# VHH binders against Protein HEAT-INDUCED TAS1 TARGET 1 (HTT1), part 3

Target 1, 277 residues: Protein HEAT-INDUCED TAS1 TARGET 1 (HTT1), of Arabidopsis thaliana (Mouse-ear cress) (q8lfw5)
Amino acid sequence: MESLLECFAITDGKCHPDCLKANNEQEDYDACQSAALVAVSLISSARVIFKIDSKYTEYSPQYLVDNVGKEEVEGEMDQPSCQYTVGNLLSYLVENVWTKKEVRQREMDQQRREFTVKDCFEFAFKKGLPRNGHWAHVGCIFPVPPFACQIPRVPMKGEVIEAANVSEALKLGMQQPAAARLHLFSPEFDLVGEGIYDGPSGNETRYVGLRDVLMVEAEKIKGETVFTVQICYKKKTSFVKVSTRSMILPLNGDDESQVTEPACLLVDFCIPRFSIN

## First folded at step 8 (VHH)

Design k3 (from j1 with K64E Y111S)
Fold by ESMFold2 at other seeds, fold request of step 15:
Order: C-alpha cells, then sequence, then structure tokens
Structure k3 (fold): chain B 277 residues (1-277), chain A 122 residues (1-122)
C-alpha cells in the first residue's frame, strides 16, 4: 500500500511520456484519450489495492483508445490481417507511416470520442489490457496495426459499480479511487486555485463541458462533503476541491426548450470492481 | 487543538501480542480517517495500518494478517491489535489523523501523536 501512495506522489502533475507526447501533438481536448487515461489509472490502482497485481503495473491507454467501441470481429485470432507477417507489417507501414490517410484518421477519432470511462472498464473486463510500453512510439496516434490481435493482454474480470449520489460515491471512494465527470465552467475553473470549485457564478460564465476526473479524497467543510479530484486540464494535472451541492447548471445555453433539473458538478461516479480468485 | 495520545506499548516476547490505543480529541473523530505509522531510528515513518471514517481498513505488507486496526467512534479511540510479534516490529508507533473521510493522496495524514515504544525481544 505504501507503493500505491508513492505512485500517486511520483506521478502527481505528470503524465506518461508517450501519452504526453501524443497529447502535446493534439491541440484539441480528446475525450477518448481522457477516458482511457483515467480508466487505466484506476485499473492499476485497484489491482494493487486488492492484491491482484503484486506491484503497481501500468496498462495501455492507447489500446483502449484504439479498440473501445468497435464491433467484435468474427474469427478472432486467425484473421489474416491480425497475424504477424512481413506482409502485414509492411502494409501497415505503407498505409499509416509512409502514406497519409487523413479521412480514415478522422473517422477513427470520431468513433473514439464516443466512449466513457465506464465503457473502458467494460471493455477491459471483456478483452483484457496489454501492459503499457508494448507500442509506446506507435500506439498513441497511429491506427491499430493489423497484427494487434497478437499483443499479449492481461485478462481482467470484474464489474462496474456506479454511485447514484454523493453518499454512495463517498462509500465507493473509501474502497478505492473512483472515476467521475466534472462540469467545467470558464472562467471559474481557471480561477479556483486552492479554494473550492463551485461552478458557474454569473452571466459571464461559459460552459466548457464534461471532463473525466479521479476522485481521490473527501472531507467535510462547513457541514458539506467536498471531494478532491485529480484532473488534467490545459495540459496541467492538478488537484481541485469540488462542491457537492445541487444547482441549476447552464449547459449549452442556446436551447431554451430543454428542461433543466438540479445537478451536481460531479456526476457519473464509478469504480472497477475486480473478481478475486 | 488536535490531541492524539498513544498507549499500550511496552516490551514483549517474540510471538506475543500487544494492543495499542490512541485517544483522540479536539476534532470530530467520526469524520476522519485514522492510522498507525511506525519508525525505527534513522529511518522514515512507515505505514502500519489505516482505517477510513467508514471503517475500511488497509495494511502494510509486512503486518497484514498479523495486525488489526479498529476504531470506536463512541470513545474517540483507534486501536491496533498486534499479534505474532517479531523483533523487526520493534519501533515507535505513532497514531495519525487524516485530512478527512479518506485520502488516496500523498501526505494523507496531517496530525500525529508523540508515539509509544514497542520492543520485541526475549
Amino acid sequence: as target 1 above (277 residues)
Amino acid sequence: EVKLVESGGGLVQPGGSLRLSCAASGFTFSDYAMGWYRQTPGKQRDLVADITSGGYTYYGDSVEGRFTISRDNTKNTVYLQMNSLKPEDTAVYYCAKGRGYFSWRPSAFDSWGQGTQVTVSS
């Protein structure tokens, strides 16, 4: 357990170099990359906490980015395009390294933008995950090679556990770090510093969107539960205290026909619960 | 003022048992995680065990299966039951208060007692 705490300390404010390189080369926010990074962090943490991994083990976020949301292909490992051959390797290099395929890349990016942290957990429980580093320089940006079916994967069994409210989320967080999504408002989030992020504050507020976060701490301040989340925003990883009060959120404000209900700034709490053998 | 007072340390034979207690005051005990750390001379404090405000427990690898942390919120007290003691368990044991209900962050504990000596020898 001390190794887990030191892993958080060592990686505080830092991302994996290969994912940092890929992320730095993409100027837009990538929801699929964000979900994958949160998911592998929580999988690694839970597996150490529950003694499934004997030490903190990193898994590939790029494998999730490349594969979550794709329909299962019949004839799994014996598909010709999945086998490692000189021809398949050369075809991959011609198609993706030596020949530009912008339209194809945009279609893949669109599909990857459609999944969540929960989807990543479900995928990992179904297909397993490879350890990070097997495709370090290829796996972040380039399309999946045809022989990717042959990459060794660590099998994983479990289920996704969700929380419907703050009280349930608190109980999940006591067992292991939890995933959540945070409603981000500008400029309030940029200005919060060491205080408590309390969302929109007036007419000059702009809704930025949802961001995947790691819920890592909870405390009581003035009678209310406050969660601390780890978030990567504008290429900086930080810890932010977040209010749990319900409020009316001005989301995507041009559509006046939508019914608005009170909501919390943090939503979609979940953890990966592994099966213990 | 946060106050943590350890007791129950002493000299014990290898294979023996001790129970440490930590009486807490100056804060709402049930809202905070609590823990036990130990330190041998010249070394850093190492986690022995902790317990969240909700009663979830975690142990260092060297003590798991031998030590048990528990809490009694009605007495504002956290306990460490230490069984099958070994000479390498000899250390000063510190009671610690967390920052809140739970934390997975570095430096999760922000207040400490003065410690109680545990010595395991024949």
Scores: ipSAE 0.741, ipTM 0.875, lowest interface PAE 0.5, mean pLDDT 79
Fold by ESMFold2, fold request of step 15:
Structure k3 (fold): chain B 277 residues (1-277), chain A 122 residues (1-122)
Amino acid sequence: as target 1 above (277 residues)
Amino acid sequence: EVKLVESGGGLVQPGGSLRLSCAASGFTFSDYAMGWYRQTPGKQRDLVADITSGGYTYYGDSVEGRFTISRDNTKNTVYLQMNSLKPEDTAVYYCAKGRGYFSWRPSAFDSWGQGTQVTVSS
């Protein structure tokens, strides 16, 4: 009877410690850290649910932030740059003792990389993930040294399963918690409270953007399927009921006259399905 | 209007079997997850098994491999087949109705039956 979603399921009105740490290091929303945090939470949950891990095991979201989107080559562990040699040490020192401007640019490039929860799952299935304590000390603010690729990783096998519609998303959610992205409008989202978030409702609406969420519950209310998602927003972790009704969303802000294809508030549903056999 | 009626409890020797049934009414049964919980005097109710509206099943560690939850949507009934019973399985068993199709949240069940006693002793 332990909670399977410890990183997000235990906290009421607070962000998970990992999410709180990420927000404290950056005062602005960071899409890459958000995707990485959701991805590791779902990987940890799925591995316990399907008894691959005997207990809830934390994996490193920072490893995903540092490595997803990097060009992959054959024999990554055996590449000359990954070996602890005098030449590789010298290259690391030259790259990191250049001006602060160059160090700042390297950190900015890492922050500007964009990837999704799906990208994180695909990466994890290809490369595995280190446990949280094994990576968090290496890949924080400083440039990642080349020999960090030799840090032990838990191998993972599986595939990403996506849902094209509400019916398919419902079936995925019955097997394990699922990732999704939520179209977020202000002030409607800030004011939803215990009700159902139904998106934009008037001229005062501002599109905030997409946010990664955990879909953890589904129910039928007045004949319509409603998903409950766990979201960390404005440093608070909460559960929100979200309408699955198809609607026209004003994603461009002020141009109400521009026609867009009907969409749902929740999109991009996916799960990491591990190979059991 | 939600009504959950358990049956099938009783006294059984260790190693024996029982099958519990829960007849449900007052709601659209096929839209809801269902579960079985048990309670020993002095303890809170703990999860035995649950089953989503789509038929996915989950079990508590102490009963996995021995107990089987199932549902028949044409009879609005959920079952718990209990095999290889142990004295530790002695408890009042409760049928529970979920809030919807499924939940991964800790408070997933909102309605309960009266309970049926299961006693396992030599």
Scores: ipSAE 0.741, ipTM 0.874, lowest interface PAE 0.5, mean pLDDT 78
Fold by ESMFold2 at other seeds, look of step 8:
Structure k3 (fold): chain B 277 residues (1-277), chain A 122 residues (1-122)
Amino acid sequence: as target 1 above (277 residues)
Amino acid sequence: EVKLVESGGGLVQPGGSLRLSCAASGFTFSDYAMGWYRQTPGKQRDLVADITSGGYTYYGDSVEGRFTISRDNTKNTVYLQMNSLKPEDTAVYYCAKGRGYFSWRPSAFDSWGQGTQVTVSS
């Protein structure tokens, strides 16, 4: 079994070139990929912080992208083609890795799914996750190998802990980095630099949407709590300080008459809390 | 101005105990994470323990189970209780102040005391 895992690692943890090319041709934001990347980062961090993993271990975000939200099919993993065998691995590698083929995602009978970071945590607690080196080559290539369900996964037990407000979010962040979602406004977010992102500031503001972020720091600046988040936006990863004050956000693009309740720029705070044993 | 003053270091026999204290001033103590680091000559400073503003604690592998960090926000003081001391614990111990309530980023601590010597020998 270690030999088969080494075969997947021979490509040095990189996705198949055809899969990389197809992915790079998509729009610059994919909500599912975003959620999976944040979830894996937090899982890896939490497992080291709480000494569940002895060293920082990378888990596969592609496995989450490929599997979260899918229906379980009774008996599928018992089929001969789904067995984790040398023959099935070699057949898959010949057909999909060593033989260059055109990648046509639209012709594949695969439903695109939308899920959140919380969904990724719940999936990981139910199903476990493979290490990045074990899945990164296989999961990126289309189609997913029939034996994918039998690739070794690290079992994980725990629960998702959420915060309803800034005070609770602060307590979550003290235990480990936390997930959140950030309301993005253009051009304010693009121009924030080293300052504090305060959201919309004028009539030329456009609402971009919500983005998954990693909350990694909190401090008090001029009497206000400010969170620092790690965010990937326009293919650039950066750290941004974000205001936590409640405010009226112009989230409605078409109708100015709608009532908007006060909200914070950061919402949907959560962490994965792992069980010991 | 931020000021951190360590005390409680000294000479102790293997298996013994010491309690380090760090008196803090020049900032709102309860808003900041605090930590203890140690350094032997020629080596980088090692994390010993840290504690967030809310009291969550973290320890370096070599001291977990033997050392306890705590804080008293009414006295603006952070403590390090060191039990079952070993010769390998011999170092200068530094009190450190974080950038805010907590940080998981590199260089999380930005202010340091002058250090206090701890020596464990027979």
Scores: ipSAE 0.725, ipTM 0.865, lowest interface PAE 0.6, mean pLDDT 80
Fold by ESMFold2, look of step 20:
Structure k3 (fold): chain B 277 residues (1-277), chain A 122 residues (1-122)
Amino acid sequence: as target 1 above (277 residues)
Amino acid sequence: EVKLVESGGGLVQPGGSLRLSCAASGFTFSDYAMGWYRQTPGKQRDLVADITSGGYTYYGDSVEGRFTISRDNTKNTVYLQMNSLKPEDTAVYYCAKGRGYFSWRPSAFDSWGQGTQVTVSS
């Protein structure tokens, strides 16, 4: 039997084949999908580590993608069209499936506010999450049904704990896997292999942006702390060792506040800490 | 060269106690997670307990509440206090060194001791 400490899962999505096809046609990176995938992986892991779930339980990343950052109109969830009834389901199907309503996935994505892993944790603590599969069968390629708020969700209580620096991030990582964001430079990241990613080389470097990652390991190499992160980049998931040295990064407009101060390649460390009572 | 030397094994009656020790050398002990595994003949090694460089501990289900892992960074030693021993605890116990401060990846341990026999029987 395997240790609970070895239970990790990252998913590329488990929705309807037509939804998967639409996703495969998207750009290499979708910030909201990335944040949702990291968030559910960490929630599932933490819940097993702290014995809240008796076994590894997958939660819906698509629910987060569809609902985080959308403001609720008070009373909207109580409207007749929002109730989970046979009639509302049939109306949804007629309008969105049987009439072959065209829904441009990019236009829907562009209408919502971008969100972070931290936003996903806060949403989960406030609203709970459905288990994976309970959501995906209805909402993969269609507009979110008005009755979606009535689908069963696992309630979750807790808080987001953040680390301001490498030393504090180490402490978080010893308790559970942690979320972080990685400043990613091309071609340096593509060339790192099994070495240590140390960011821009100063020649022919292009800033790609921030990417959500899972910090899963830390070690001392040549006197320096090095984190190993799991990252999905160009649709390939891998483990990469990352330097924790502070440096001035040549950024051009993702988080403008970072261009005037030394920064690490890994930033925005956080974990979901669940309440027990 | 990494060296891990276990001691403290032996024969005890059910309900008894033993304390295992593992003396470590050849690396900066305080930079590494440490662990105890056990193995019965014909089976793979099972995690008994581990402890991060910062002192966070984790236990296998069958030993939680009965066993306690601890470390003394001044003596480069990791311990396993085993209480309320059962015949099912009979195994060779191995000390293990992790790859770094902590790891949540599979196969997190890269070095092993020779093992010490623990036998629980009447």
Scores: ipSAE 0.732, ipTM 0.865, lowest interface PAE 0.6, mean pLDDT 79

Design k3 (from j1 with K64E Y111S)
Fold by ESMFold2 at other seeds, look of step 20:
Structure k3 (fold): chain B 277 residues (1-277), chain A 122 residues (1-122)
Amino acid sequence: as target 1 above (277 residues)
Amino acid sequence: EVKLVESGGGLVQPGGSLRLSCAASGFTFSDYAMGWYRQTPGKQRDLVADITSGGYTYYGDSVEGRFTISRDNTKNTVYLQMNSLKPEDTAVYYCAKGRGYFSWRPSAFDSWGQGTQVTVSS
């Protein structure tokens, strides 16, 4: 199977120009893509930190995008078309890559539910993850091959550990990078530079939404705990210092949003804690 | 003024042990990660070990199992216990102060001591 996997990785890792063009026209990743990218980064990091992987190993975010929240089709693994063979690979390539045709939107993607980084961790602990390159480019529009269920996945065991507050999040971050979600406001986020992102600051503030981030650093500045997060925004990766101050957040700009309880800019902290195999 | 003062370096036979100490002042010690780096001439400083403000430790591959980093927040001191020393461990060892409680970023350390020489030779 390793020789066949090497052939598949060479071809499957090469995204079709139409998929690459569609992905490049996308200004930013959607919520599911973002969650998957953060999840695999944290899984790769934690597995190296805790010596489960001997070196940094990249896992496939596209596998998560394609499969998290999807119900399994009974018997799919046993069907002849699902077998990982050279013949089935060739049929897939002829029908979907080398032959130009109009392809109906994939049925499983039509039923996809939005998911979180936590959902990605839970899925990975249940099903494992393939290495990046065995399950190719994030955002590729080609149908998943039927034999994809036979592509080897690295098994993973563990649990998701969450933090309810800054103090708990600090303790998680000392063990490994942690996932979180960040409330983004424009123009404040675009203007923060090397300063501290304090969220909304005035009348021209517009709520952009939540973004999945990697919490990678923490420090005390002027008596306040400040987290540094790695964020991919408009497909550009940067590090931003974020205030942990509780505040009333004007989500969606409505007066109803302004009456909610105080909240922090960073929410939903979690890590994947791996267990002994 | 941040001050980091290393001590405990010297000449040791292969297989021997040394304990480095770093006395820290000029900042709230318990709020900061601390680390040990080493450098041979012509090379960049390599991380030997670090310890978060909360006591979590990380080691470079070449020293794991042989070296132990620890801290004493009541004495504002970080230690490096070096066992089973090899000639390859010969270097100048630097104490380093982190930017805060912890960091997983490159260049996580912003202040350095003057260094102490460790030489492993017969």
Scores: ipSAE 0.703, ipTM 0.851, lowest interface PAE 0.6, mean pLDDT 81
Fold by ESMFold2, fold request of step 15:
Structure k3 (fold): chain B 277 residues (1-277), chain A 122 residues (1-122)
Amino acid sequence: as target 1 above (277 residues)
Amino acid sequence: EVKLVESGGGLVQPGGSLRLSCAASGFTFSDYAMGWYRQTPGKQRDLVADITSGGYTYYGDSVEGRFTISRDNTKNTVYLQMNSLKPEDTAVYYCAKGRGYFSWRPSAFDSWGQGTQVTVSS
């Protein structure tokens, strides 16, 4: 538990190390990278809480970014190009790094597929995750090499548990930190300070979008349940109290069915629940 | 005003048992996580156990299997049953109130009792 407390203490007003590194390497907001960072943080936390890992172990968010959403390839592990050899490494570098700029661009465009924190958990339960530092990081700038399938991965068993309402979200949060997504409105979010974020408050409100967050605390304030989330926004990590009241949100997306129905500022609550063997 | 009053400390032989109680007032007890911490002279305060408002419990590694935290919302009381006590368990034990239903943040507890001494003689 000391390792868990130390990890949360690192986030006291600062980004998680993985989130800080990702933001420094990315100039634009990247929803896939955001989801991957939240997912590995929660996987690491849950594995320590339930004593599957003896100490806090960091897993690779880049592996998730590189691989979630890709179709399964049967027999790929058996192909000669999947073997880790000097020849395969050189072939990869010649074909993808040194001489095939347009191939790298095509792979990067495919890498921008949208996925969620839930997708990351499902992927981790199916494929496992390498520890941070074991994944070559070549995939950040270059296409993932075929021999990457030989990199050791920690197998993981479990399921994703979702919450349909505030009461269920409370129950999940009592077991471990939970993932959620937060509807952001400007300028309200920038002005919240130590108060409670209530979302849109007038006709000058601009919808910024959804952001992946870590739900880490819940309390009753003036008779209402309020969640505290950790969020990295505009390169600043903070804890923000968020209202759980249902309201009509002025969203400017193309999902017309959700514009007319009451919604909460926090949605898509989930946790990774690991199996015990 | 939050008030936490510990009781049940004392002197006990190794292998013995004690039950600590913490009577709480000044807040809606059932809405808050509660915990027990301990401190030896010259050392930092260590988590012994905590319990969320919903009854989920967590224990420090050195006490797991030997200590049990529980709560009685009708009596506004949190308990720590300490079994198989060892000399290393000698400390001042503090009752703590969380800031809400649960917290995974640093400094999750915001109110403390005055403490009760537990001494396990050699």
Scores: ipSAE 0.717, ipTM 0.863, lowest interface PAE 0.6, mean pLDDT 79
Fold by ESMFold2 at other seeds, look of step 10:
Structure k3 (fold): chain B 277 residues (1-277), chain A 122 residues (1-122)
Amino acid sequence: as target 1 above (277 residues)
Amino acid sequence: EVKLVESGGGLVQPGGSLRLSCAASGFTFSDYAMGWYRQTPGKQRDLVADITSGGYTYYGDSVEGRFTISRDNTKNTVYLQMNSLKPEDTAVYYCAKGRGYFSWRPSAFDSWGQGTQVTVSS
């Protein structure tokens, strides 16, 4: 029996089920959840591509949501309340189950922190990541207990590599799937279908904002480079071809940014480059 | 019309080597990733190796360290050097053209050659 090429990276483009369930309790787009999901997908993909993981391993996006951007509290891991014990578990359950409504509101406020996919990569290289099962939904549904700092994490070493232009982004994408952010305009994005998303086109355009995407394919169409990205938008994951031409983007209808230097629809390309051993 | 013509297959003893070539025409070769697949009767085609337009390479687990994919953009040709061949490498080998510079999506290759037989037996 021959073993087949095993590349689990990005094949179906589904949003992570656990974060979809938590996101359904929050009706609005959550930038931190989006960044965390893209980051773990790219980390899992890169680790398989470069043979650091022998098989596709899922890491916890919720750990990133809960911890990226938090100031390190000196001695927190050494405190008795940080230890995973029956007593600490019971105290956590009593405190948080009895005030379920208030706890959910505090958790929602805590999740309003903003960070990027790059921040997630840097955090992962500094702190490591738990496997998805080890940080199972503690932060999505319930407040993170103090003893959670003892949950095992896979150590990771590497650096974030960024691209300044389309040519550099192509080189990153040839090595592994890359992160990017997409300037999204309504209704043009909703209408693109199988065509090429060209951004704003006329008076009826509304700027929706930036969305984290996975750049997974590149081709030349009519002499221009076109990237295909995976995006989760309006709770649906799809693949969209995106133009790389520079243009002046109307990022705010009333904002002076419309007079700024031309920009591309895709920005902030980066990959997690792991140290190879 | 995209045309991919494989050559270099044949019968070889275990531990031997073969070099496959694929001559490509009908498209701008340097703009496309290229790959090699293989197929054993009754099974789907499996990716053996691919090479992006920029020369980055990837290999299936069963061939890594033994096979080397390369390309020559001046000759519009992609190669597969196969060393340390095993009976399990017996298959029809197909040259494939990608959709563009690179792809990490399923079904990344959209055009195929006719195939060349490689047989490894003692």
Scores: ipSAE 0.749, ipTM 0.876, lowest interface PAE 0.5, mean pLDDT 79
Fold by ESMFold2 at other seeds, look of step 16:
Structure k3 (fold): chain B 277 residues (1-277), chain A 122 residues (1-122)
Amino acid sequence: as target 1 above (277 residues)
Amino acid sequence: EVKLVESGGGLVQPGGSLRLSCAASGFTFSDYAMGWYRQTPGKQRDLVADITSGGYTYYGDSVEGRFTISRDNTKNTVYLQMNSLKPEDTAVYYCAKGRGYFSWRPSAFDSWGQGTQVTVSS
């Protein structure tokens, strides 16, 4: 067992080089990875803020990517393939770490599912989360290793609290950083700089879609509430001030869409509220 | 324009209590988070406590359970009740104004008072 643990240590706690190379070459937006990253950031933050963790502790976003949406099997802990044995470790390594990239890619495609930040919180409250280093060593390669049930997970108890409007969202944000989703329009978002992102402005506006963000600040500017969010967009992480004004959003194109009710640029506010234990 | 005036500092014995007050003007007090920081010579200002515009409170580890921050929006005043004082609490205490309703970003406070000295010794 020590020789196998030393084998993992050869990579110095990093993913297999082929996994790192593939991730660095990924160009497209990955909604599941985005949701997982936002979720673990908020969980880590909340646990420190409420003194549940004594130090800021990083949890595994890859564990969420690999496991959200999978149904557990009765008696999974006692399955022979789930035991922490030399044979099970070697089988995993041979089949998933040391085998050809083509096989690993096909199995990864079989496990992909779209999920939200809320789904990640609910999953974490049900199953707990491993620390980033623990799962990062094992969870870089799909499929999930047979001994995954033996990898330590930090148990987490709580519930997801959502906000229906700006006033409720403001109250959530005063307690801890909050998740939200932002309606992005081009070129307006690309051009906002340090100003206030106010959404579509007319000529040549294109709807890009929703993006997961962390709401970290709120202020009153010229009589209106403005939230500051952290967003990763086009592989750049930045802070952006966002208008909370209700407006008609051309989500389906300018001419072909008629929206009856006003909406805000930021929607789907939620936080992970941990139990007092 | 923004004006923050601290009061209530002084000399006190270990185990004693003090109540600091900060009178605020030049801005809409109820729209802003407020805080108390302290500084000893040669060190940066450290967060003692803060309170969001909505009344949520947060404390530094060394003062939690002993200090209480509160605000009175009708008097534009933020308070720091300091109980069970220790020699380590000796510092200049500064009232601070936040950037808005709340912030989880670095450097959440941008305006400061002149400070009031608190000295805990026998």
Scores: ipSAE 0.747, ipTM 0.875, lowest interface PAE 0.5, mean pLDDT 79

